# VH-VL binders against q9h9l3: the designs that were tried, part 20

Target 1, 176 residues: q9h9l3
Amino acid sequence: PRKMVAIDCEMVGTGPKGHVSSLARCSIVNYNGDVLYDEYILPPCHIVDYRTRWSGIRKQHMVNATPFKIARGQILKILTGKIVVGHAIHNDFKALQYFHPKSLTRDTSHIPPLNRKADCPENATMSLKHLTKKLLNRDIQVGKSGHSSVEDAQATMELYKLVEVEWEEHLARNPP

## First folded at step 1 (VH-VL)

Design F3k (framework fv_fezakinumab)
Fold by ESMFold2-Fast, scan of step 1:
Parts: sequence; C-alpha cells; structure tokens
Structure F3k (fold): chain C 176 residues (1-176), chain A 119 residues (1-119), chain B 111 residues (1-111)
Amino acid sequence: as target 1 above (176 residues)
Amino acid sequence: QVQLVQSGAEVKKPGASVKVSCKASGYTFTSYYMHWVRQAPGQGLEWVGWINPYSGDTFYAQKFRGRVTMTRDTSISTAYMELSRLRSDDTAVYYCARYSGWDYYFDLWGRGTLVTVSS
Amino acid sequence: QAVLTQPPSVSGAPGQRVTISCTGSSSNIGAGYEVHWYQQLPGTAPKLLIYYNDNRPSGVPDRFSGSKSGTSASLAITGLQAEDEADYYCQSYDYSLSGEVFGGGTQLTVL
C-alpha cells in the first residue's frame, strides 16, 4: 500500500507587472490531515505583486523564508513514491518544476464521481471552495485576506476520501 | 509549422567549447521545457539536462555539471547549449527536444547537431 | 551506462511479432513513473512512438503497443514490416537522479 498526502501551494506575482506566478508557500498534509510541511518560500525573482487577497502572503512572510531550491528539495522528498492529492494540481507541480507520476496523482478538480456527488456536471472543473461547501458543509477561503494552503490541503484530502474506494477501483481497472 | 531548427555541424579541438542553438517555431516557446539529449556514434541516447525557457532555470545531469551551460533568448525563441573543455568522447549528435511539465515525454525533436572533437 | 536495461538487439521475420523489454528499478519505473518509447530510423532523429505506457500518437499504426508492470515495460510490434527496422528506446523519469533516463536501445532487424 502506498502512502497518500495532499498538497496546496500559494503563488505571488513576479516579472513584468507581476504576471509571472512564482511559488511562495507550500503545505502538505497526511491522510489524517496532519501537517507534514508548511513553509513560506522565497522566489528567486523580485516580488512585484504579493496577490495577498488570494495568496495570504505579505512582505513579513518573506523574512527568513526558505529559498526555492532548498524548499523544492524538501518538498520532493515528501512527495516521492506517494499518492499525491491536490485540486487543479498541475498548477502546483508547475510551480515546483516537478513531474509526479500520473499513476500516483489524484486531482479533485477532475474526478467525475466527486462532481456527481456535488450535483455538478461530471466533466466541469469546480472550485475547491464550492466542492468543500457542497460535500463537507464547510466554508474555506473565507474573507479577503488570502487563503490558507494548510486549510486547502486538508479540505482536498477530505474530499478525496469521499470517493477514494470507488476511484481507486476505477483506476485499477482503467489505469491512466 | 511546429518545429525545432538546430545549428549546423561543428568540428572542435580538445579543450575548446561548442555552443549549439535550437530555434523553436509554431508554438509558444516559453510554455514548454527544452531538453538536450546527445548520442555518440553507434551509441544510445543520453540525457544532458533541461532549461525552462520562461524562467531561465536549468538542471543538468550530474555527469555534465561544471561543463555544460544552457541559456535561451525569448526574443528569437532560441535555446542554447554550451559544452566546454571538450574531449574526444564528447563527439556526438546533440538534440534539442520539447517537453511539457505535465507530459514527461519528448513529442518534438530537432534534427540534431553533429559535434566532432578531434585533433 | 544506460539506467534502463533493454536487449541490444531483436529480430523477426515479416508478419511476425517481436517484443522489446525495458527494465528499470525502484527509483524510476518501480516508483510508478510512466514509460515512453521512441523509434529512430537510420540517420534520423528519434520520433515519439508510444507515450504513457500504451498510448499512440496520431500516425502510429496499431501494430505498435506498450505495456507496463512492476519495474518493467514492454513494446510489442505485430505484423512486422521491413520499414520497422530501427533502433527503439524506452524512456522514463528517475527521482533519485531528478532527471530523464533512457534505455540503452534495441536494434530491430527484419529478416
């Protein structure tokens, strides 16, 4: 049996007019929702736009933040060989410049049974906030001071657990 | 036309440096990683490293660290691989190949640049 | 040396089936990383033949198929044709190297 973790990352804007998305925080939780990793990460480029409303990141968080190269090594150590759950997880892997095996990746934004449970079109990409409210009766990403990547990772794991048995069976019969 | 066009063959002496170019066209250059793979005459494929054309970030196979440098110029959609302190066993065809972060495979290859290292 | 192990050569007669193996380890194929296959005709660049274990790009005939189990993968070619004479390479990712890895290549000869 492979261990399972859930991940969520926050990005800030770098480059011209802050249009480049750079990793600035990463949270990883285990199957039970316990935090395995939660660090602010210092991008190698000047931060133009903290995107604080979405990311929750401020200048204060960059003081003593872990440099990207070091953080990436720590994160990859945790993800390697495990089933990794995320929501729109391609964005997290892109920010990490990391290629996780497709067979060990679970994206809660693309699981038809989960959308069906939420009375949503099976092939639509629904937000984490919407699915969490519909299926877990829990409000996340509340207010305008930014999201908590820990909260998002925990919600993502809980959502996956609702369909885990049936989806793992489906994947065993229909490998990606 | 989606293609990768590489620079022409090079003949170098031991100890010299060579810089191979790879010009992308027909797609968004900064949306795909660019990898370099070499093949010595009669031998198999050997991965050299990658560059992220968007950020300029690079990663090199351990064997080539200290001798290889990958760069890019986004204004002309061109990636470069420079190999220094050349030895006779660096004689190979050097390929650039397109790779996506989600794809893990090389779906588009340049035709290769033969680099010959000989006295 | 090559990280993934392939037989150096394989041969078959026209119309027959041949299978090319690709053996990895716990840090690559055994860790769940997918296997991709490339065909290299003499004097040409490699060309994608199979991706994600068993998918064919547009233009690749269904005579070519792939499979993966445990730490190994296989490329099967049925209805062998003279045009299939080429070198075949498997490729995967290795997390201990943080990089792409290739098999040593298999030269297919159509007798």
Scores: ipSAE 0.006, ipTM 0.542, lowest interface PAE 11.4, mean pLDDT 88

Design F3l (framework fv_fezakinumab)
Fold by ESMFold2-Fast, scan of step 1:
Formats: sequence, structure tokens, C-alpha cells
Structure F3l (fold): chain C 176 residues (1-176), chain A 119 residues (1-119), chain B 111 residues (1-111)
Amino acid sequence: as target 1 above (176 residues)
Amino acid sequence: QVQLVQSGAEVKKPGASVKVSCKASGYTFTSYYMHWVRQAPGQGLEWVGWINPYSGDTFYAQKFRGRVTMTRDTSISTAYMELSRLRSDDTAVYYCARPYYRSGEFDYWGRGTLVTVSS
Amino acid sequence: QAVLTQPPSVSGAPGQRVTISCTGSSSNIGAGYEVHWYQQLPGTAPKLLIYYNDNRPSGVPDRFSGSKSGTSASLAITGLQAEDEADYYCQSYDYSLSGEVFGGGTQLTVL
């Protein structure tokens, strides 16, 4: 059986007027929620907007941050060949400039059974915060000091585990 | 507007060290990594390593570890690559190169510095 | 020794189409890393021709295009012109080496 990990990334704004989303932190956890990777990552471009309200990233975190190319190599080594779980994971893969096989990708923002369990419309894209509150009775992303990517990755794995058996069975019958 | 101006050609004896400079202008020096790439006469491109001008952090290709040192001086927007214990097969044009937006796509290159190692 | 494999040479006549291949492995192109292409005229520094698989910098004509599939990438040049004679290099990232890697280069001759 393939190993499974969950990922969550934080991005800062770079480029003109900070409109480009650049990777600035990545957390990866294993099936049990143990941290396999958690590093602040220094973008190759000047940070125009730290987006601290969402990212939790401040200038101090960049002082000893891992350079993007090195961090990307480390991260992809962990992800390659594994089932990767995330929430709206296309944003994380975009920031990593990485294409993970769809057959090994699980996006908790696009799993109809998960929405059904949360009493949400099954075709709607629900936030990680909402699904976690409804299904795990846990508040994440609280306050305005930014998100914890470790907390988000752990919540994402726990959410997937709620539907893992039925969703893997569905994917076996209906390959992506 | 963006320019990378490299130091002039060098002729060295085997066992010596060489230090090549790359002066950047036309952009914020600390906002972009600086890479070094070499090309032996008639041969292909070979990546040497990079420096982050903001932090001073460096990373070198396995082949050059222990012999190459990259530094920078932010006050004059200049990056340096020093290669020690030179061998004749280090004879090459050494380029500094800046990635465009993300790391890896080199949109600006210096003209190159020819380093000749001969007895 | 180049990490990415390119044919040593390719040739075509003016107005024709040529394609230059770049073959990688599971640790670079096969792992989803993007491919960049450079044109090097004799005696000059390389010039960025294509970045992130299929994007062109300002000033590069649309005769040049890139593509990527599986462990390989290719550069296509349509409407071949005499001034296209140059060496062409592909580049990607290799996570096992944690570094940039280049192809061995392809010399294009316009017949």
C-alpha cells in the first residue's frame, strides 16, 4: 500500500503590488499526524506583502528560512510516490511549482462524502475551518495572528481519515 | 536596465585560487538569488551553485563542495565566487546569472569570466 | 556529464520545423519539475528562450515553443531561419541533487 501524507503551505505576496503568491512555509504530517517537515521558506523574490493575517509569517521568520530551491527539493522528496492529502491542494502545488499525479492526490475541498457528513451541499467547496468545526468539533485558524500550517495539515489528515475507506473504494471504481 | 558586470579574465597556475566578481545593477540586489554556471571550452553548461544575497546562505553542487565559496557585499551589490585548488579541467567561462521571478529560470546573465588554468 | 539528455545535433532547411528533445528521469522532469530552454550564439552568454515549459520572454518570437510530457520535454522551432543556428540547452531541477541540471546541448545547423 502506498504511504500517505498531508500538506499545508503558507504563501506571501511577491512581485508587482504583492500579487504573486510565493511559498513561505510548508508543513507535512504523516498518517498519524506526526510532523515530517515544517520549515519557513525564503522566496527567491522580494516579499512585498507578508499576508500575516492568513500566513502567520513575519519578517523575523525569514532570517533563518530555508531557501526555496532547497526546501522544494526536500518537500518533493517526501511527496514523490505518496498519496498526498491537502485542502484546496492545487494552491499548494502551484506555490511549489509541482505537478503531483491526480491518482495520488486527495483534496478535502472536493470530496462529496466529506461534505455530506458535514451537512453541507456535496458539490460546494467548504473551508477547512468549517469542515474541521463540523466534523472534528475543533476550532482552527483562530484569531488574526495567522494560520498554523502544522495545525491545518493535521486537521486535513484527520478529515480525510473520516472518509478514507469509502473514498478510496470510489476512486478504485472511478479512477481520476 | 538590469546589468550583471563580471570581472576580467584570469590566468592561474594549478593549485591556485581565483575569485570572480559579479556587480548587479538595475534591480534590488537582495530580492533575487544569484547563481553561478560554468562552461568549459567547447562544452556544455554546468551549474556550480547559488547564493541568497539577502541572507548570505549558499548551496553548491556536489562536485564543487570543499573548493568553492560564494559571498556577497550588499553595500556594492556584488556577488563573488572563489574556486580554490584549481586544476586544468577548471578552465572555463564562469557566468553569474539571476532568476526571473522564481528560482531557476535565468533571465539575466553576466558576459562571463574566462578562467584559464595552465602551467 | 550532463544529467538531462539532448541529441548532440539537429539540422533543418529554412522555413522548416525542427524539434529538440530533452530527456530526464524520475528525480527531475519526471517528478514534475519545469523545464527552461536557452539559446547560445557563438561567443555569447546563454539567452532565456522558454521558461516554465512553454512561456516566452518578451522579444522571443512565437516560432519558438516548448512542451513537456512524462520524463521529457521538447523545444519546437517553426519557420526555421539562418539566425537560429546556435546551441540550445534545456534545464530543470533535480531533487536528488537539490540543484539545477542542464542538458548536454544541441547544435542546430540551418542547411
Scores: ipSAE 0.006, ipTM 0.479, lowest interface PAE 15.6, mean pLDDT 87

Design F4 (framework fv_fezakinumab)
Fold by ESMFold2-Fast, scan of step 1:
Structure F4 (fold): chain C 176 residues (1-176), chain A 120 residues (1-120), chain B 111 residues (1-111)
Amino acid sequence: as target 1 above (176 residues)
Amino acid sequence: QVQLVQSGAEVKKPGASVKVSCKASGYTFTDYFMHWVRQAPGQGLEWVGWINPESGETFYAQKFRGRVTMTRDTSISTAYMELSRLRSDDTAVYYCARGSYYDYWYFDLWGRGTLVTVSS
Amino acid sequence: QAVLTQPPSVSGAPGQRVTISCTGSSSNIGADYDVHWYQQLPGTAPKLLIYGNTDRPSGVPDRFSGSKSGTSASLAITGLQAEDEADYYCQSYDESLSGYVFGGGTQLTVL
């Protein structure tokens, strides 16, 4: 079987008024939740808004940060040919400037069986925090100092594992 | 106006250390990474490492780890590179060079170079 | 040995076109890191000539142009002039080395 990884990225604001989301941290975990990659990433453009409340990124993290093109190459080597799990993963792929095949992508914000298990409407987009609390009885993204992309990637993989057998069978019968 | 001014030539014995300075002027010293690049006589360019003048954080090429130390003094807009346990094959012109404004992938401003000669 | 491969020398007559190649591998140019070019006149420091594969700094004539394809890049100089006689270096980044890498340099002689 194809290997599976989970990804979560943190973005900072660049460009006019900080409206462009640029990659500033990426975490990738394997099926068991072990960290394969976790680096702060230096955007190629000036950071105008660190978005610290959500990203957890501060100016100090940029000192040793891996430049974007280097980080992108490292990340893509890990993702290529694998099933990639994420939550609202289109944002992560956009920040990476990367297209991953839909057949190998699993977005836990768009899996109806997950919402069913959480007693939520099947077609609603639920937050990672809400699904993790409901299904894993675990609080993530606690406090006001920003999110941990490692914690988020680990939670995302655990959520997917709850519906993996059912969802993989569904996708085999109903290819995207 | 915008320039990097380096210290003068040095002659050292094998096993000694050398410390080269690079004084920046005409721009905000802390806004740009400072790189060090060397060139042996008649040879090509070789990257040594960088320092972030704002934080003092450094990153060195694998070949030089354990022998090179980069520092800076923001009060006088000056970067330093110290290379220890010198060998004859360390004989080179050592350049300081400024990284680009939005990222540090290329070198847009260069010092004139400092010749370091290592001879027995 | 340099990480990026350049011809050691090229030559041309005034008014002619020359190209200088820069060949990398999958860990540098082939991994989509940009290629930058520097001109080094005899006895002087290198000067940035091309950055980001194709862009020229202010003051660099449009006779100088850069291109990139796959694992290689090229510097083209049209309308050769005597003052173009110099060493030319390509530069990129290598993710396996986690460092900045240069070509071995090309000596341009204007006949």
Scores: ipSAE 0.000, ipTM 0.472, lowest interface PAE 15.5, mean pLDDT 88

Design F4a (framework fv_fezakinumab)
Fold by ESMFold2-Fast, scan of step 1:
Structure F4a (fold): chain C 176 residues (1-176), chain A 120 residues (1-120), chain B 111 residues (1-111)
Amino acid sequence: as target 1 above (176 residues)
Amino acid sequence: QVQLVQSGAEVKKPGASVKVSCKASGYTFTDYFMHWVRQAPGQGLEWVGWINPESGETFYAQKFRGRVTMTRDTSISTAYMELSRLRSDDTAVYYCARDYRYGSEWFDPWGRGTLVTVSS
Amino acid sequence: QAVLTQPPSVSGAPGQRVTISCTGSSSNIGADYDVHWYQQLPGTAPKLLIYGNTDRPSGVPDRFSGSKSGTSASLAITGLQAEDEADYYCQSYDESLSGYVFGGGTQLTVL
């Protein structure tokens, strides 16, 4: 049996007017929700927009942050060979400049049974906040101080566990 | 008709400050970033910085940090650029220019420019 | 010193073709940031001529075209006319400076 982890990343704005999303924090939790990795990450390019309202990242977090190339190596060692759960996880993989096999990827924003349980259209892309409130009766991403990637990764794992048996059976019959 | 109307020419002594205005009309002022670009006599274009009129956020080229301040007044759709501790090599035409489209990295229209002369 | 390099001048006769180069580096054009071009007629503000490497604003004739390859871009003007006499500037974004950068400008003389 393969081990399973959940990931959530926070991005800051780099590039023209801060429109490029660059990795600035990554949290990884195990199946039970225990933290395996949680580091602030220093982008190789100048941060134009901290996006603090959403990212929770401020200039002080960058002082002792792990440089991108080093953090990327650490993160990939954790992800390799594991089933990786995330929400809109393509954004996290893009920020990591990483390809993870589709057969080992679980995206809670694209799991039709999960939307069904939330009384949402099966093909709609629902936010993590909405699904967590509907299915776990828990409010995440509260307030103006930004999101906690640890909280988001934990919620994402719990959401996946609601449909895990059904979805793993589906994937076994319909390999990606 | 989209227009950017700039304040008139200024003559300043070294060490003084100058504040140039750029009044926008013909569009929603808060929808587009405003840039400031200067051009010394007979020389090329040099980007100074931008302001987001919606938020008031600014970003300045490294060369001008500590001397330039960009502000705006949304009630009169006007952007300002103030340059302090003026030197003779600050003599230039200062242009305001709007993002061409929301989120664009290119500028149009441009104001007609404000000549700032710094001399003793 | 300008961050992007352009020839200081170029000349041509009416009806001819001229090309103006714009050379950058790995932190700007070479990092795949788009190149934009401005025309500045004597005594006037710059006017957008080409954006996004190749696109023309409404009202710009198709005699003006842009291209980009590697760390460089080019502006081509075909069917050269007297009214094309102006200064031409390329512009991009530089990630190491986190700001917008211009070429030094090229003065086009129509003979």
Scores: ipSAE 0.006, ipTM 0.531, lowest interface PAE 11.2, mean pLDDT 90

Design F4b (framework fv_fezakinumab)
Fold by ESMFold2-Fast, scan of step 1:
Structure F4b (fold): chain C 176 residues (1-176), chain A 120 residues (1-120), chain B 111 residues (1-111)
Amino acid sequence: as target 1 above (176 residues)
Amino acid sequence: QVQLVQSGAEVKKPGASVKVSCKASGYTFTDYFMHWVRQAPGQGLEWVGWINPESGETFYAQKFRGRVTMTRDTSISTAYMELSRLRSDDTAVYYCARSEWYSSGYFDLWGRGTLVTVSS
Amino acid sequence: QAVLTQPPSVSGAPGQRVTISCTGSSSNIGADYDVHWYQQLPGTAPKLLIYGNTDRPSGVPDRFSGSKSGTSASLAITGLQAEDEADYYCQSYDESLSGYVFGGGTQLTVL
């Protein structure tokens, strides 16, 4: 059967006013939550805003970071042919400049049964932090030093597992 | 001639509102954040907030939320700061200043300042 | 009260070196946000003196230099001149406040 992984990326601001989101860290975990990949990534363009409150990225992390082209190649080798789980995952794929097949993509920000279990409107986009607290009774993204993409990827996989059977059956009957 | 030109001094009574303007020239108005920084007589600098002239997005320091409103008019490259419910301790010189980046932001161009006096 | 701590005053004679400190915390300078410095001559608006911890804008003489270590930054002025008499402010960004923070200012007196 197809293997499943979860991904979470951190982006920094590049370009005018730091408004362009560029990949600066990527974490990938397997079905059991074991880390398959976790690297700081050096954008090819000048970083003008580290967005540290959210990204957890600081200048020191860039010193030995993997260049974007190399990191992208490594990441895509892991993702290709697998079911990839993420939260608002289109942002991660955009930062990677990558198109993953919709049939193999699972976005925990757009799974109606997951929202229903969290007592949230089915069509609302809920944050990973909120869903994790409601459904797993776990606090993630704690403190003011930014997010851990490993922690986020692990939480995302655990959230998906709560609806996996139901959602895979739905997708089999309603292919994307 | 890259510059920020501010409106003239204002004298207001407690409880009134004041609106200060800052006209940018010599650069692309929408390429930089516009900040407001104040300085009470004989005191230090205090950041009030910023506006992104391109989007109209604003963010205010906690101390001023509920009393300050920042706006801009891109057709005349002018930013505005309105402060309401004025108190005597709002007496200060109010500067506009630009920055290019969010968290790494520094103020490379300043207006001359507008003195706002709040007197009883 | 100011978020960043500076000495309220410093003094020196012409030709000497003075150093002005700027002490922050883990949510600003300690979080690796850059420190910038401004010079304010009496009756004027502040002027950017140092940005990005160490860089000088065009027109600022190399007598002015900045440094940063841990939770603190310093402005050094060598070859002190009478026209350097001014107030000096450090500035950074604070992630807990999601805003810009200034030091309380240091009045430099040239004796």
Scores: ipSAE 0.006, ipTM 0.512, lowest interface PAE 12.2, mean pLDDT 89

Design F4c (framework fv_fezakinumab)
Fold by ESMFold2-Fast, scan of step 1:
Structure F4c (fold): chain C 176 residues (1-176), chain A 121 residues (1-121), chain B 111 residues (1-111)
Amino acid sequence: as target 1 above (176 residues)
Amino acid sequence: QVQLVQSGAEVKKPGASVKVSCKASGYTFTDYFMHWVRQAPGQGLEWVGWINPESGETFYAQKFRGRVTMTRDTSISTAYMELSRLRSDDTAVYYCARDFYYGSGSYRDYWGRGTLVTVSS
Amino acid sequence: QAVLTQPPSVSGAPGQRVTISCTGSSSNIGADYDVHWYQQLPGTAPKLLIYGNTDRPSGVPDRFSGSKSGTSASLAITGLQAEDEADYYCQSYDESLSGYVFGGGTQLTVL
C-alpha cells in the first residue's frame, strides 16, 4: 500500500494589503503523527500581513527561514507518490504551486461520512477546529498566538483515521 | 467621529503635476491603510493605490505606476497623492478612503468628499 | 473597461424590489475574495453599504442585503424608496491583477 502523510501549511499575506496567501510554514506528519517536516518558509514576495492571529508567524521566524524554492523541493519529495491528507488541502497545494493527483488526495473538509459522524450536513465545509472538537473531543487552535501547523496536521490525520476504512472502500468502488 | 478632509479643487495644464491631500481625524492615523480611488466625470470608480501610514509603504495599480506617488506626514495625520505628467483623461474626482482589513478581505469604510482635478489646456 | 460586470441601469417603482448583479471571474469573486457594495448619491462621495458579502454597517437599513454565489454577487433592495436613487458599485480584489477592482456601476432610477 502507498504510505500516507498529513500536511498543514500556514500562509502570510503578500500582494496589495496582504490579500494573496503565500506559504510561510509547512508541517508534514506520518500516519502515527510523527513529524516528518516542519520548517518556516521565506516567501519570494514581500510580506505585507503576517496574519499572526491565525498563522502564528512573526517577523523573527523569517530571519532564518528556508527560501521558498528550496522548501518546495523538500516538501514535494516527501509528498510525491504518497496519499496526502489535509483539510481544505487545495489551499495548501495552491500555496506550494503543486499539483497532487486527486486519486492520492484526501481532504477532510470534503468527506461526507466525516461530516455525518459530526452531525453536520454532508456537503458543508466544516472547520478543522469544529470537527476535531466534535469527533475527537479535543480543542485545537486555542488562544491568540496563532495556530500550530504540527497540531493541525496531527488532528487532520486522526480525523481521517476515523473514516479511513469506509472512505478507502468508497474510493475503490468510485475512483475519482 | 472619523473624518477625512481633502484639499480643494485644482485646475492643471497637460504635463503638470498635482498633489492632493487628505487629513484624517477621529482615529489613530497609523492604524489603517489609506486608499486612493478616482472617478472621471460620469464614469465609474477606479482604484489608484494604497499607502500604509505607519511604514510609508505603498502599492499602486499597474496603470499608474511611474506617474503616481503616495506619501504621508504622521505629525499632522495627512496622506498625499501626487500624479505627474497629467493628461486630459486624468480629469477626475480623486477620493481618499480609509481601509478596514479583517484578514480575508478589506473594504473602504470612510471616504473623503473628493478633490476635483481638471486637466485642460 | 471595468473588471466586475454590473448592469448599467436598473429601475423600479416605490415599494418594489430590485436586484443588482456583480459578475466576476475565478481570479476575484471566484477565488473567495469578499464583495463589498457602495452607494453613491448624486453629487456625493461613495458610502459603504454592504461589506463581506452580506454584512451591513450601522445605520444601513435591512432593506439592503447582499449575497454571493460562485463567481457572482448580488445586491437586493426591497421596499424601494425615492432616496435610494443613486449609483451602486460592487468591489472585490483580483489576484491576477494584484489589485482592488470595481464594477462599472449601476444607476438606480426610482420611477
Scores: ipSAE 0.000, ipTM 0.478, lowest interface PAE 14.1, mean pLDDT 87

Design F4d (framework fv_fezakinumab)
Fold by ESMFold2-Fast, scan of step 1:
Structure F4d (fold): chain C 176 residues (1-176), chain A 120 residues (1-120), chain B 111 residues (1-111)
Amino acid sequence: as target 1 above (176 residues)
Amino acid sequence: QVQLVQSGAEVKKPGASVKVSCKASGYTFTDYFMHWVRQAPGQGLEWVGWINPESGETFYAQKFRGRVTMTRDTSISTAYMELSRLRSDDTAVYYCAREVYDRSGYFDLWGRGTLVTVSS
Amino acid sequence: QAVLTQPPSVSGAPGQRVTISCTGSSSNIGADYDVHWYQQLPGTAPKLLIYGNTDRPSGVPDRFSGSKSGTSASLAITGLQAEDEADYYCQSYDESLSGYVFGGGTQLTVL
């Protein structure tokens, strides 16, 4: 068993003109891709913009959603002390109002060897969809449901596993 | 029935404004972005902009900024596009279209179009 | 000039196959944004024909198929029928424009 999980969150717009990103769904998978957590989350503030085009979230998903305070507690219990893998993961941590140690964080949008394997510039920020298609020959974020945070978390873990040995060695030599 | 019903044809003078309506029925109006697309006679499709019916937020193509305003009224499930300072080359059929989710977005439901003719 | 390039016309006889190309650039199709296709019969609104590069809405026959490679996409129509005579438009998203883009359209004539 590994002490490693992957996370993907969906955010909706709250605050003035919907410019604040608030957590509205979170999915967490283990090293093998099994789902540990997947819940719709009710923000504490009024939702101004569901951002449905990207989030896949609609008013109906909020009816029985877990309140933010409760969901946050559940999520943090899963993440604490584990290596957490994500794509542009700083956005997820910000929405969770949570600090995760950099030494235990793996961001697949900022791993130069992963971009190199995909024939992309090492310092570019590539989308999860692009990396997954190039490296796993799999299409994600397609179809009628919008973005599936479970699918995204699973893809993120699989992408990390492609460079895990190389990247963990790099981090051991160059601690963050 | 899931449909978008647009207002009738308009004839305007150069310099005037026109406001086209698009009434949604058969689905939850606030769950989908609404786009406006125009087509000049014998020409192709040209994207104008979108409105989020839930929030009222809008985004317009650069070509139309300063002349187009999109609004909505959630109480009657209706979206509006107003184009000001009309020119002869604004003569076109204006469509409203519903966006479904994906990274680029696609339009699964279209209004029948509103012909706007700008002539002196 | 349209952002996505399509041939202005294509023709075929009943029962034949035609292919309509849609050529983009690194800021749209080349950036892995999906391509969608619309059919517009004379005097009517456009109708969704293909979405997400390859998928068909309910009611669209399997004679219509889509594909995507690199900076280009293609719509293939097999077993041409008279009622296929229409204008066909590709559509994607362009990140440099932060907007939705259409091809110039292709008029299909069934001979």
Scores: ipSAE 0.006, ipTM 0.489, lowest interface PAE 13.6, mean pLDDT 87

Design F4e (framework fv_fezakinumab)
Fold by ESMFold2-Fast, scan of step 1:
Structure F4e (fold): chain C 176 residues (1-176), chain A 120 residues (1-120), chain B 111 residues (1-111)
Amino acid sequence: as target 1 above (176 residues)
Amino acid sequence: QVQLVQSGAEVKKPGASVKVSCKASGYTFTDYFMHWVRQAPGQGLEWVGWINPESGETFYAQKFRGRVTMTRDTSISTAYMELSRLRSDDTAVYYCARGRDYYSSYFDLWGRGTLVTVSS
Amino acid sequence: QAVLTQPPSVSGAPGQRVTISCTGSSSNIGADYDVHWYQQLPGTAPKLLIYGNTDRPSGVPDRFSGSKSGTSASLAITGLQAEDEADYYCQSYDESLSGYVFGGGTQLTVL
């Protein structure tokens, strides 16, 4: 069996009117929730909108941030060959400009048994905050100063572990 | 093969409209912005605008607002630029070019260009 | 007119070094927007030569290098070769215009 990690990224606005989402922080945790990677990342172009309310990113975090090209190389070395868990993970992979194999990707926003455990419609896309409160009885993304990508990655791994056995069996019968 | 294939040369009269196509192949069409850049004969490069093929969202340079419309068809991985109310000074080679999403606004893949000639 | 200023022409002999400047203002290069460079051979589309001030795409020789300081950027070409004869354009983003801006272009002649 392959090893498993969970990822969560924070993005800032770059490009015309801040319409482009650029990677500004990435957190990766292992199966037990231990931090494997957590760095602020400097986009190659000017930051127009820090989106601080959601991202938690401020100008001070950019001073010693790892340049995108270097950070991307470090992150991809951790993800390659592993099962990668995320919530709405397509956004994280898009920010990384990276295509992870579908067979090794687990998206907690698209797992029907997880929604069923939360008393939600099986095909609805529920927020990480809602699923974490309902299933783990824990409040995440609290306050107005931005989200913690470490907290989000840890919650995402814990949510996946609730359905891991049944979902891996489902994927073995119905390969993506 | 990663490439952008543009439609052929056009000759138009002043006041007409022209629609140029740009077909992407060899990469996921919706993963990159598509930009349009023009170059008048013997002159420099001038940015016209971009379209996000995933959302259909567009943004145009101030000079072209009201005259340019960018669209796309994801089923055939094709982007379009339509320029209306043509003037003789719109005579140029029009390029489509792929822009990097999520970090930098540079153009790493270009079509060969479409010559649009506007003459009476 | 072009928003970014480049010399209209530069020249050098084979094996020599040439530099092409690109001068902006506080709303573009001076606001820390990245500078990218393109090479345009006669009768062809522009080709990305340098992106993100200093980085080279796959297939671009290390003879080409970029740098940026303050409101200006430079493209350096070492070991000049005949096939380097082309027009070179710098490009950045301008926050006042909310758009992408190009230099006027520099014609390189290899003597």
Scores: ipSAE 0.000, ipTM 0.473, lowest interface PAE 13.1, mean pLDDT 87

